# Ledger of designs, part 269: VH-VL binders against q0aze0

Target 1, 268 residues: q0aze0
Amino acid sequence: MKIILVNNRFKENTEKKAQEIAGQLSALNVEVIIDNGLDEPYAGTVDFIMVLGGDGTMLRAARRYGQRAIPVLGVNMGTVGFLSNIEINELAEYLPLILREEYSLEARMMLEVAVFQQQSLLTRVFCLNELLLRSNSPRMLSFALEISGQKLEPYRGDGLIVSTTTGSTAYSLSAGGPIADPQLDAFIVTPVASHIINKRPLVVSPEREISLHLLEEREAIIGIDGQIKMDFGAENRVLIKRAPHPLLMVNLKAKPFFTSIDRSLQRQ
Key: E = the ipSAE of ESMFold2; O = the ipSAE of OpenDDE; V2 = 0.75 times the mean of E and O plus 0.25 times the DockQ between their complexes.

## First folded at step 12 (VH-VL)

Design S3 (framework fv_inotuzumab; at its last look DockQ between E and O 0.65; V2 from the best seeds 0.00; counts 0 for: pae O 5.3 > 2)
Fold by ESMFold2, look of step 12:
Structure S3 (fold): chain C 268 residues (1-268), chain A 121 residues (1-121), chain B 112 residues (1-112)
Amino acid sequence: as target 1 above (268 residues)
Amino acid sequence: EVQLVQSGAEVKKPGASVKVSCKASGYTFTNYWIHWVRQAPGQGLEWIGGINPSGGYTTYRRKFQGRVTMTADTSTSTVYMELSSLRSEDTAVYYCTRDYEDTYLFSPDYWGQGTLVTVSS
Amino acid sequence: DVQVTQSPSSLSASVGDRVTITCRSSQSLADSYGDTFLSWYLHKPGKAPQLLIYGISNRFSGVPDRFSGSGSGTDFTLTISSLQPEDFATYYCLQGTHQPYTFGQGTKVEIK
């Protein structure tokens, strides 16, 4: 068996633990590729991906590997988030199940984001949580949203979030979007500080195509999962679709979504 | 072996333009950003901007917007940086450096040897 | 722009000495996930800069273990545990969290 160990090299004291885990796996005749995020993703055949870190590390792994239909396990390294399944101190307990492939998979929708200048594709990126269009100045944006060619009335405000259901508990929630069951496939479109009071969050079929462009020249940016940032101007447009493949998240330990959000997000 | 090889030194008059090349080898050219960083005499390092050779997306530091243009030629694995309306303050060594396309951290790993651009009348 | 200030601006040391360089930023370099984009570079005259440390504390490939990094938030440290002849150079920190990406002013480490 060959696995990729995605290590969070952006926090202290993770290198030694990753090497210890790699050594334990090698002793069981598992070939380990450590991914530090600075090099091209390993392109060869891989059976399993183990992500050592919080939601940020999982988002990186999803962008790097999410379209390859490989099981991905989130292992929490101390920061509790929405994307980990087990704790690092539980890994030894669950390792036999991993090796025997005794786990279930939960599919999580991803976005495919394509940015254009005029008619030319500049870049394509996948994301697990959200795309953010936002102003990069004190001035508001005026921008157009189209859903499968249907042009909505113009937006005016600080920006817009197009989120997956997985991303519904991230920036979309802070901007007033709904919490969505991550087992649903949908876009959640959430305005950011809209000047137009009647612009409500939208929940949109994953079969739709979403297009955004500016209606006047302003300094704007596109953010991907709160991690990638790209300048965005009046010459650009972005198309957003459901990605061809979901992220396949490994489920070893039951983690009931609805009781977790009550404990974490709601005042009692 | 990853290598970034830059064009040779240039001497220019104020108001002119300079175009510096950076030829990449030893890796998949279109999978990595190329960024440009300069160092004026007696000064530290200053980021200028970068280009993603896959599709040609660029980002520039604000002080250079309007004066800098970056392009990529995938057939030769070469990035070009052109700086126009040169001033004496643009005298510097210009470095190209690479950063992975799909990382969210800016931590360039391999650097070119540098190109001295001197702006003098 | 995020300002990044190194201290000291220069120092003199002997082979075998422990050397400590600090880097302070005008705002937190942690992103919304708590990940920190702070790197250290070594630069010798006439040579390209070389990546030493990324993500605060991770050594780049081939970097000797005498180099270590630490810190959080706005305060970061590069330590060379036993200075070697090849380590006399100028060192820079780089913040990669906020565009424009900014380098510290540099710390020149020279032989005493």
Scores: ipSAE 0.488, ipTM 0.794, lowest interface PAE 3.5, mean pLDDT 88
Fold by OpenDDE, look of step 12:
Structure S3 (fold): chain C 268 residues (1-268), chain A 121 residues (1-121), chain B 112 residues (1-112)
Amino acid sequence: as target 1 above (268 residues)
Amino acid sequence: EVQLVQSGAEVKKPGASVKVSCKASGYTFTNYWIHWVRQAPGQGLEWIGGINPSGGYTTYRRKFQGRVTMTADTSTSTVYMELSSLRSEDTAVYYCTRDYEDTYLFSPDYWGQGTLVTVSS
Amino acid sequence: DVQVTQSPSSLSASVGDRVTITCRSSQSLADSYGDTFLSWYLHKPGKAPQLLIYGISNRFSGVPDRFSGSGSGTDFTLTISSLQPEDFATYYCLQGTHQPYTFGQGTKVEIK
C-alpha cells in the first residue's frame, strides 16, 4: 500500500505529525509520500490520500489529486470545518481499517473551471468548493450568466459564486446561499451583493454548463476555493462544468451533516 | 537541481523593445509559474508579472500592462519577457524566478542570475 | 497596493552578532485560510537572490539554522542568531498574498 500524506507547511504541527505518521506507516510496510505543498504533485500511483489539517488543506489536496479517483481521508487537527472525517487522536483507532480498506466512500461533486481568452484556454482547474467572480474595485460588475445556453438577465453586483453542494457551507453561505446536502449533486449560483436586493441564489442541475463573462471593461478577479486568484477582464470568459470525476471522500466515522451544522456554524 | 538561466545583458535605445529569456531545468516546466522581478540601480525589487507555462496565462503588474508580454515555450522550457517602449527608468537587472506554490499566490524559491538591461540614448 | 516597510535600511555588525530585521505590511498578509505568504531573501551583488524563509518561519532547503523567521498578521522578523562572514548581504522581505506582490526596500548588512 502507498499513501500520500498531505499537510500544510504553514502549520508546523501538521508537518511534525506527518513525519510521525509516516514513520508509523513505514514500520507497517506502507510506502508513504509526504506532500506539504512545496513540491509538485506526486505523479506515481497511490492507494490512499490522508489529509492532515483543516478544510484549506483538503481543498488543496482535492485540486492536486481529486481527479485520480483515489480515496481521500480528512484528518482534523483542531480546526473548524466540514471536510474532515476523523480527529488526529482517532487515527490510531482507524488505521487498521484504512490498511484493510474497510471504509465507505462518499462521492463529492467537483467543479471543472476553465478560463478563456476568446477561444484560447488560459487555465483549467478542478475544485471542490466554488468559483468566485468578483470586482477588484469598489464598483459593481456587470456580467452575463448563461446556463446551458440560456442567457439570464445581466447581473450587476459585487460578484457571483458558483459552488458545489460541498461548498455550500463555505463562501456561498456567507453570501446568503442555501445550505445543501453534500450527497446532492448540484451547482449553487449565489449572487454577491447584487444590485437587485432580493436576487435569489439558483440551484442548478449538474448536467448543465455555466458561463460567465463581463459586459463592460472592469477589473475583476476569479477566485477558486479561496486559494487561487487570477485577474479577469472583458476579453475573458469562464466555463464551469461538473468535473468528470468526483472526489472520493473516505467515511470511517459517522458524521451526521445536518445535526452538526449548527455547532459548526456557531464556531465560525 | 533546479536552475534558471537567463540571456545576456542588453543595451537599448529609448522607445525600443527588449526580450529576455529564462531557460528552466531540473523540474517539470509546466508545473510552476515563472515570474519576473527587476531591480533598478540603487532601488529595491519590483514585481513585474508572471506566466503559467501550462496554458500561457499571464498576470502583469498594472504599471506594465500594455508594455510587457510574457510567453512560454514548453518545447524548450523557456520563458520570455518582452518589454516595449523602453524608457531610461526601465534600466535594471531583470530576474526570472520560479513560484513553488500551486496557487496564484507568490512564493519564489529559485531565481535566475539576472539580466542587465540598459536603456540610454 | 500593499505597502511593505522594512527596517532598518542598513546596519553594521560583526561576525557572531545577533541581527534582527523587521518587515511591516499595510494590511494582513494572511489568506482566507490563514496562510501567510511572507518570505525572506538574501541577495548579493551579481548573484541570484536566495530564498531563506517562506511562510513566515519555514527555512528553505539548505538554509542554516542560524536563520529564523517569526511574526504574524502585519509584523514580521528575520533573525540571524550568529552572523557569519557569508551573511553580509542585502536582505528583502516579500509579501506574496496580495497583487501586486511587493518587497521591502531591503536591509543591507555590512561589516562593522
Scores: ipSAE 0.035, ipTM 0.572, lowest interface PAE 5.3, mean pLDDT 91
ESMFold2 (binder alone), look of step 12: mean pLDDT 91; pTM 0.933

Design S4 (framework fv_inotuzumab; at its last look DockQ between E and O 0.72; V2 from the best seeds 0.00; counts 0 for: pae E 9.5 > 2)
Fold by OpenDDE, look of step 12:
Structure S4 (fold): chain C 268 residues (1-268), chain A 121 residues (1-121), chain B 112 residues (1-112)
Amino acid sequence: as target 1 above (268 residues)
Amino acid sequence: EVQLVQSGAEVKKPGASVKVSCKASGYTFTNYWIHWVRQAPGQGLEWIGGINPSGGYTTYRRKFQGRVTMTADTSTSTVYMELSSLRSEDTAVYYCTRDYEGTYIFSPDYWGQGTLVTVSS
Amino acid sequence: DVQVTQSPSSLSASVGDRVTITCRSSQSLADSYGDTFLSWYLHKPGKAPQLLIYGISNRFSGVPDRFSGSGSGTDFTLTISSLQPEDFATYYCLQGTHQPYTFGQGTKVEIK
């Protein structure tokens, strides 16, 4: 068995813990690759990905490895979030199950985000939470939203979020989006401070495609999972689709989403 | 071993353009952003912009927009920075640097040796 | 723009001395997930800058243990526990969280 340990290199405890866990796994004849983000994503085949840290670390891991259809386990290290399944102090208890591959998988839809300049692809990214379009100035944006070829009325506001159901408890929620069942595949399109007071979020089929572009010469920013930021102008467009592969999240421990959502939200 | 090797010193007249190259080796070229930073004599370090060799997406500091163009040649693992309408204030040592984060966050780990660009009448 | 103020601008020290350099930003350098992209670099004339510390407190590969970083939010510190002859140089902090990315003005560490 080969395992990638993904840690947050910006958190001292995760690096140290990754080394400790690597040692333990090695003693059990498990091959271990530690990914602290400094190196390129490991290109070789692996059987399991263990993410040590919070939601941010999981999001980075998802972007790096999610497309490879490898089981990903979130191991929380004392942070608040929705993407970890077990706590670091529980790892020893569940390690035998991991090694025996006795766990269930939960498929989480990811976004495929493509940013273009006219017909030229600038970048393509898979992400677990959301795509954000926002103004880079105090002024509102005017932008067009198209869903499967259907052109909606122009949006005016600070921005727009296109989120997965996983991301519904992230920035989309702060912007007034609905809380969605993570087991549901759907886009959540949430306006950010819309000029239309009662502009409502949209829940969109994962079979549809979403496109965004500015209607005026304004400076904007595309944000992905709150971790990637790029300039976005009138010459650009973004196309959002369901990623071809979901993130396969390992479910070792029962963690009821709806019974814990209020508790988790109160901690944020 | 990661290496960034830059082109040699340049002397230009005001209003001219300069194009500096940065050849990368020792890693997968398209997996990391390359950024440019300059240091004028007696001054600090100033970020100019960056390019994603994968796709060619660029981001520039606003003050340089319209004058700076960054390009990448994947076949030669080389990034170029062209600065036009040169001014005396553009006299500086220009550095290319690799961003190990690679996600539009600037975390440079390796740097080129620098290229002196002198703008004088 | 995020202003990064480095202090002191220069200092004189002897081999074996403890050296502390401070960097203060005009706003928090933590991203939405609490990751802080604050780095420290060593720069000698005519040479390429060298990464010392990334993510506030992580030593880059090959960096001696005498270098350490600390801080949070807007206040950060680079510490050299025992200055060595090869450490006389100019040091820069860098915030890589917010565009445009900005450096401190530098701290020149000179021989006393």
Scores: ipSAE 0.021, ipTM 0.534, lowest interface PAE 6.7, mean pLDDT 91
Fold by ESMFold2, look of step 12:
Structure S4 (fold): chain C 268 residues (1-268), chain A 121 residues (1-121), chain B 112 residues (1-112)
Amino acid sequence: as target 1 above (268 residues)
Amino acid sequence: EVQLVQSGAEVKKPGASVKVSCKASGYTFTNYWIHWVRQAPGQGLEWIGGINPSGGYTTYRRKFQGRVTMTADTSTSTVYMELSSLRSEDTAVYYCTRDYEGTYIFSPDYWGQGTLVTVSS
Amino acid sequence: DVQVTQSPSSLSASVGDRVTITCRSSQSLADSYGDTFLSWYLHKPGKAPQLLIYGISNRFSGVPDRFSGSGSGTDFTLTISSLQPEDFATYYCLQGTHQPYTFGQGTKVEIK
């Protein structure tokens, strides 16, 4: 069996722990690749991904590996988030179940985000939480939102968030969007500081295509999971679809989403 | 081993343009951004911008927008930075550098040897 | 733009001395996930900058133990515990959290 251990190279505790766990797994004849973010994602076949850290490390793992349909386990290293399943001090207890593949999987929808300049594809990225379009200057944006070719009334304000249900507890929530059950597949479209007061958050079928472009020249940014930023101007367009593969999150321990909301939100 | 090898020194007149190359080896070229940083004589380091060789997406520091163009040739694993409308203030050593984590997270690890660009009348 | 200010601008020291350089940012360099992208570089004339420390305190491959980094929020420190002849150089901090990415003005460490 071959496992990737993902840690955050900017947090020494996760690196030390990854080395300790790799030793434990090697003693059980498990081949281990450590991914601390310094090198390219491992391209070979693997059976399991273990993420050591908080929600940010999980988001990075999802972008690197989420389209490969590999089970991903979040292991909490301190602060409770929305994306961990077990605590680090429980890992030894659950290792036999991991090795026997005695766990269930929860599929979490991801976004596929394609950014164009005129007709040319500039980049394509995947994300677990959200795409943010926002102004990068003191001035408001004027922008168009299309949902499956249906043009909505223009938006005017600081920007817009298109999130998954998993992302409903991230930036979308701060901007006034609803908390959504992550077992649902949907887009949640949340305006950011809209000048037009009757623009409400929308919950949209995951089968829709969402397109955004500016209606006038302004400095804007596309943000992905709060971790990637891309310049966005009047010559650009972004297309958002459901990604081909969901993130396959490992469930070893029952984790009640609704009773944990307040505790988990203290992290963010 | 990871290497970034840049083109040689250039001498240019004001108003001209310069194109500096950065050839990458020892890693998968399309999995890393290449950024450019310069140092004018007696000055500190200044970030110019970067390019993702996969798809060619670029980001430029506002000060250089309109004068800088970055391109990538995946067949030769080479990035080019072109700076136009040169001024004497553009006299500097120009470095390319590698960054894996994307534009939001900037922690470059390997650097090219530098290319001196001199702009003189 | 996030301003990053180093101090001192220069210092004179002898081989074996403990050297401390500080870097202050105009705003917190922690991202929303608690990660801080503050790096330290060594730069000698005619050579490429060399990464010493990334993520506040992590030594890059091959960097000697005499180099250490610390700090949080807006205040960061590079320490050289026992200065060696090869350490006389200019040192830069880099904040990589907020675009545009910005370097400190540099600290020149010179032989006394």
Scores: ipSAE 0.006, ipTM 0.579, lowest interface PAE 9.5, mean pLDDT 86
ESMFold2 (binder alone), look of step 12: mean pLDDT 91; pTM 0.931

Design S5 (framework fv_inotuzumab; at its last look DockQ between E and O 0.01; V2 from the best seeds 0.00; counts 0 for: pae O 16.3 > 2, placed apart)
Fold by ESMFold2, look of step 12:
Structure S5 (fold): chain C 268 residues (1-268), chain A 121 residues (1-121), chain B 112 residues (1-112)
Amino acid sequence: as target 1 above (268 residues)
Amino acid sequence: EVQLVQSGAEVKKPGASVKVSCKASGYTFTNYWIHWVRQAPGQGLEWIGGIYPSGGYTTYRRKFQGRVTMTADTSTSTVYMELSSLRSEDTAVYYCTRDYEGTYLFSPDYWGQGTLVTVSS
Amino acid sequence: DVQVTQSPSSLSASVGDRVTITCRSSQSLADSYGDTFLSWYLHKPGKAPQLLIYGISNRFSGVPDRFSGSGSGTDFTLTISSLQPEDFATYYCLQGTHQPYTFGQGTKVEIK
């Protein structure tokens, strides 16, 4: 069995812990690839991905590996979040189940984000939580939203969030969007400080295609999962679709979403 | 072995342009950002901008916007940085450097040897 | 722009000395997930800069364990526990959290 061990390269002592866990797995005849994020994702075939960290580390892992249809287990090493399944101190207890592949999988929809200039594809990124279009100046944006070719009346405000249901508890929530059951597949489109009074959050079929572009020259950015930031201007547009594959999250321990929601949100 | 090899030193007049190359080897060129950083004589390091060769996306520090252009040639694994309307304060050693995320994690790992650009007169 | 200030700007030291260099940012370098993009570089004239420390305290591949980093928020430290002859160079911190990315002004470590 070959496992990728995704580590959070931006916190102290996490490299030492990753090496310790890799040693334990190697002693059980498991081949381990440690991904500290400095290099491109491991391109070879693997059976399982173990993410050592909180929601931020899981978001990076999803971006790097989420389209490969490989089981991904979140192992929490500190702050309680929405995307881990077990705690680090429980890993030894669950390791036999991991090795025997005795676990269930929960599919989580991802976004495919394509950014264009003039008609030329500049980049394609996959994300688990959301795309944020936001002003990069004190001035409001005026921008167009199209859903499967249907042009909505123009937006004016600070920006717009296009979120998955998994991302409904992230920036979308802070902007007034609903909490959504992560087992649903949907886009949640949430305006940010809209000047247009009747622009309410929308819940949209995952089969739709969402397009955004600016209607005036302004400094804007695209944020992806709160981690990637890209300049966005009047000659750009972004296309958002459901990604070809969901993130396959491993479920070893029941983690009731609804009864834990307030506790999980306290960390934000 | 990851290597970034830059073009040789250049001497230019004020108002001219310079184009510095950075040839990458030892890794998948299109999967990494290339950024440019310069050091003027007696000064520290200054970030200029970066390019993601897959798709050609660029980001530039505001003070260079309008004067800098970065391009990539994937067939030769080479990035070019062109700086126009040169001024005497543009005299510096220009470095290319590699970073995977480019706009999130900025901790470039491998650097080119540097290219001295001198703007005389 | 985020200002990053190193201290001292220069120092003279002997082989075997313990050296401490401080980097202070004008604002927090932690993102919303608590991740911090602070790294340290070594630079000798005529050579490429070299990554020493990334993510505050993680040594890059091949960096000797005499180099260590620490800090949080706005205050960060590079320590060289026992200077070696090859360590006389200029050291830079880099904040990679906020665009434009900014380097400290540098700390030149000179032989006494």
Scores: ipSAE 0.311, ipTM 0.729, lowest interface PAE 4.9, mean pLDDT 88
Fold by OpenDDE, look of step 12:
Structure S5 (fold): chain C 268 residues (1-268), chain A 121 residues (1-121), chain B 112 residues (1-112)
Amino acid sequence: as target 1 above (268 residues)
Amino acid sequence: EVQLVQSGAEVKKPGASVKVSCKASGYTFTNYWIHWVRQAPGQGLEWIGGIYPSGGYTTYRRKFQGRVTMTADTSTSTVYMELSSLRSEDTAVYYCTRDYEGTYLFSPDYWGQGTLVTVSS
Amino acid sequence: DVQVTQSPSSLSASVGDRVTITCRSSQSLADSYGDTFLSWYLHKPGKAPQLLIYGISNRFSGVPDRFSGSGSGTDFTLTISSLQPEDFATYYCLQGTHQPYTFGQGTKVEIK
C-alpha cells in the first residue's frame, strides 16, 4: 500500500505529525509520500490519501489529487470544520481498517473550472468548494451569466459564487446561499452583494454548464476555494462544469452533517 | 464516576528519575487524552504534556522534551509519567488530568489528587 | 508561548459578595474557526483542581449557577455572583487553544 500524507508546511504541528505518522506507516511496510504543499503534486500512483489538518488542507488536497479517484481521508488536527472525518488521536484506532480498505466512500461533486483568454485556455482546475468572481475595486461588476446556453439578465454587484453542495457551508453561506446536503449533486449560484436587493441564489442541476464573463472593462479576480487567485478581465471567460470524477471521501466514522451544521452556526 | 487516582509521594535525589502513575476509571480509558500538570511550591500551574492511550500518541511541552516520557497501559487503565534528570526545580505536585477535547485542544475536566515529588540533595 | 495574565492576584471578600476575576491573553484564543478554549478552575490546597467553566461561558456539570464566564478574543472574566463559604480558593484560567497550553498565575480569593 502507498499513502500520501497531505499537510500544511506552514503549520508546524501538522508537519511533525506527518513525519511521525510516516514513520509509523513505514514500520508497517506502507510506502508513504509526504505532500506539504511545497512541491508539485506527487505524480506516481497511490492507494490512499490522508489529509492532516483542517478544511483548507483538504481543499488543497482535493485540487491536487481529486481527479485521480483516490480515497481521501480527512484527519482533523484541532480545528472545527466540515471536511475531516476523524481526529488525529483516532488514527491509531482506525489505521487497521484503512490498511485493510474496510471503509465506505462518499462521493462529493467537484467543479471543473476553465478560464479562457479569448479562445485560449489559460487554466483548468478542479475544486471542491467554489469559484468566486469578484470585483477588484470598490466598483460593482457587470457580468453575464449563462446556464446551459440560457442567458440570464446581466448581474451587477460585487461578484458571484458558483459552489458545490460541499461548498455550500463555506463562502456561499456567508454570502447568503442555502445550506445544501453534501449527498446532493448541484451547483449553487450565489450573488455577492447584488444591486438587486434580495436576488436569490440558484440551485442548478449538475448536468448544466455555467459560463461567466464581464460586460464592462473592470478589474476582477477569480478565486478558487479561497486559496487561488487570478486576474479576470473583459477578455476572459470562465466555464464551469461538473468535474468528471467526484472526490472520494473516506467515511470511517459517522458524522451527522445536519447536527454539525447547527453546532457550527451557533458558534458564528 | 470518572476518577483519576495517582501514586504516592516521591522523594528523589538530583539526577534521578521519577515515575508517577495515574489510574483511570469510570470511562472508556482509550478514548481520552491524559495530560500532566504540575505546581511548584508557591507557583502556578504548568502544563507538561499529554498522552492518548490508544496508539500511544504523545505531546510534550518543549521545556520537558528529552526528559519526560509518558506511557499508557490499556490493560490496567494506567498512564505513567517519567521525568528524568531531576532538578530541585522539579519539586512540585504533579497532577494527571483527563482532556475532554480532542488533539491539540486542551480542556481538562477531571483531575487526579496530585503526587508530591520532592527533589533534594 | 501565549501569556495569560490574571487580575487581581489576590482579593479579600465576604460571603455574599460579587467577585470578578479577569484573564487576559497575549493573543487571541480563538482558533481558525472561531472556537475559543478558555477554561476556569477552582483549586484548594491538597485537593484536585475542579473545572468550573469551559469554552468561555459553559458551566461544567454540577457547577452552581453563581459561577459564570464571559469574554472574547483576549479578555475573559469569571464572575461569582454571590460568594459562598466553599468558594474561598485559588482560581485559574487556562488557554487550551495554543500549545504549549498555559494557565494564568492564579487569583487567591480569601475571606475578609
Scores: ipSAE 0.000, ipTM 0.454, lowest interface PAE 16.3, mean pLDDT 91
ESMFold2 (binder alone), look of step 12: mean pLDDT 91; pTM 0.932

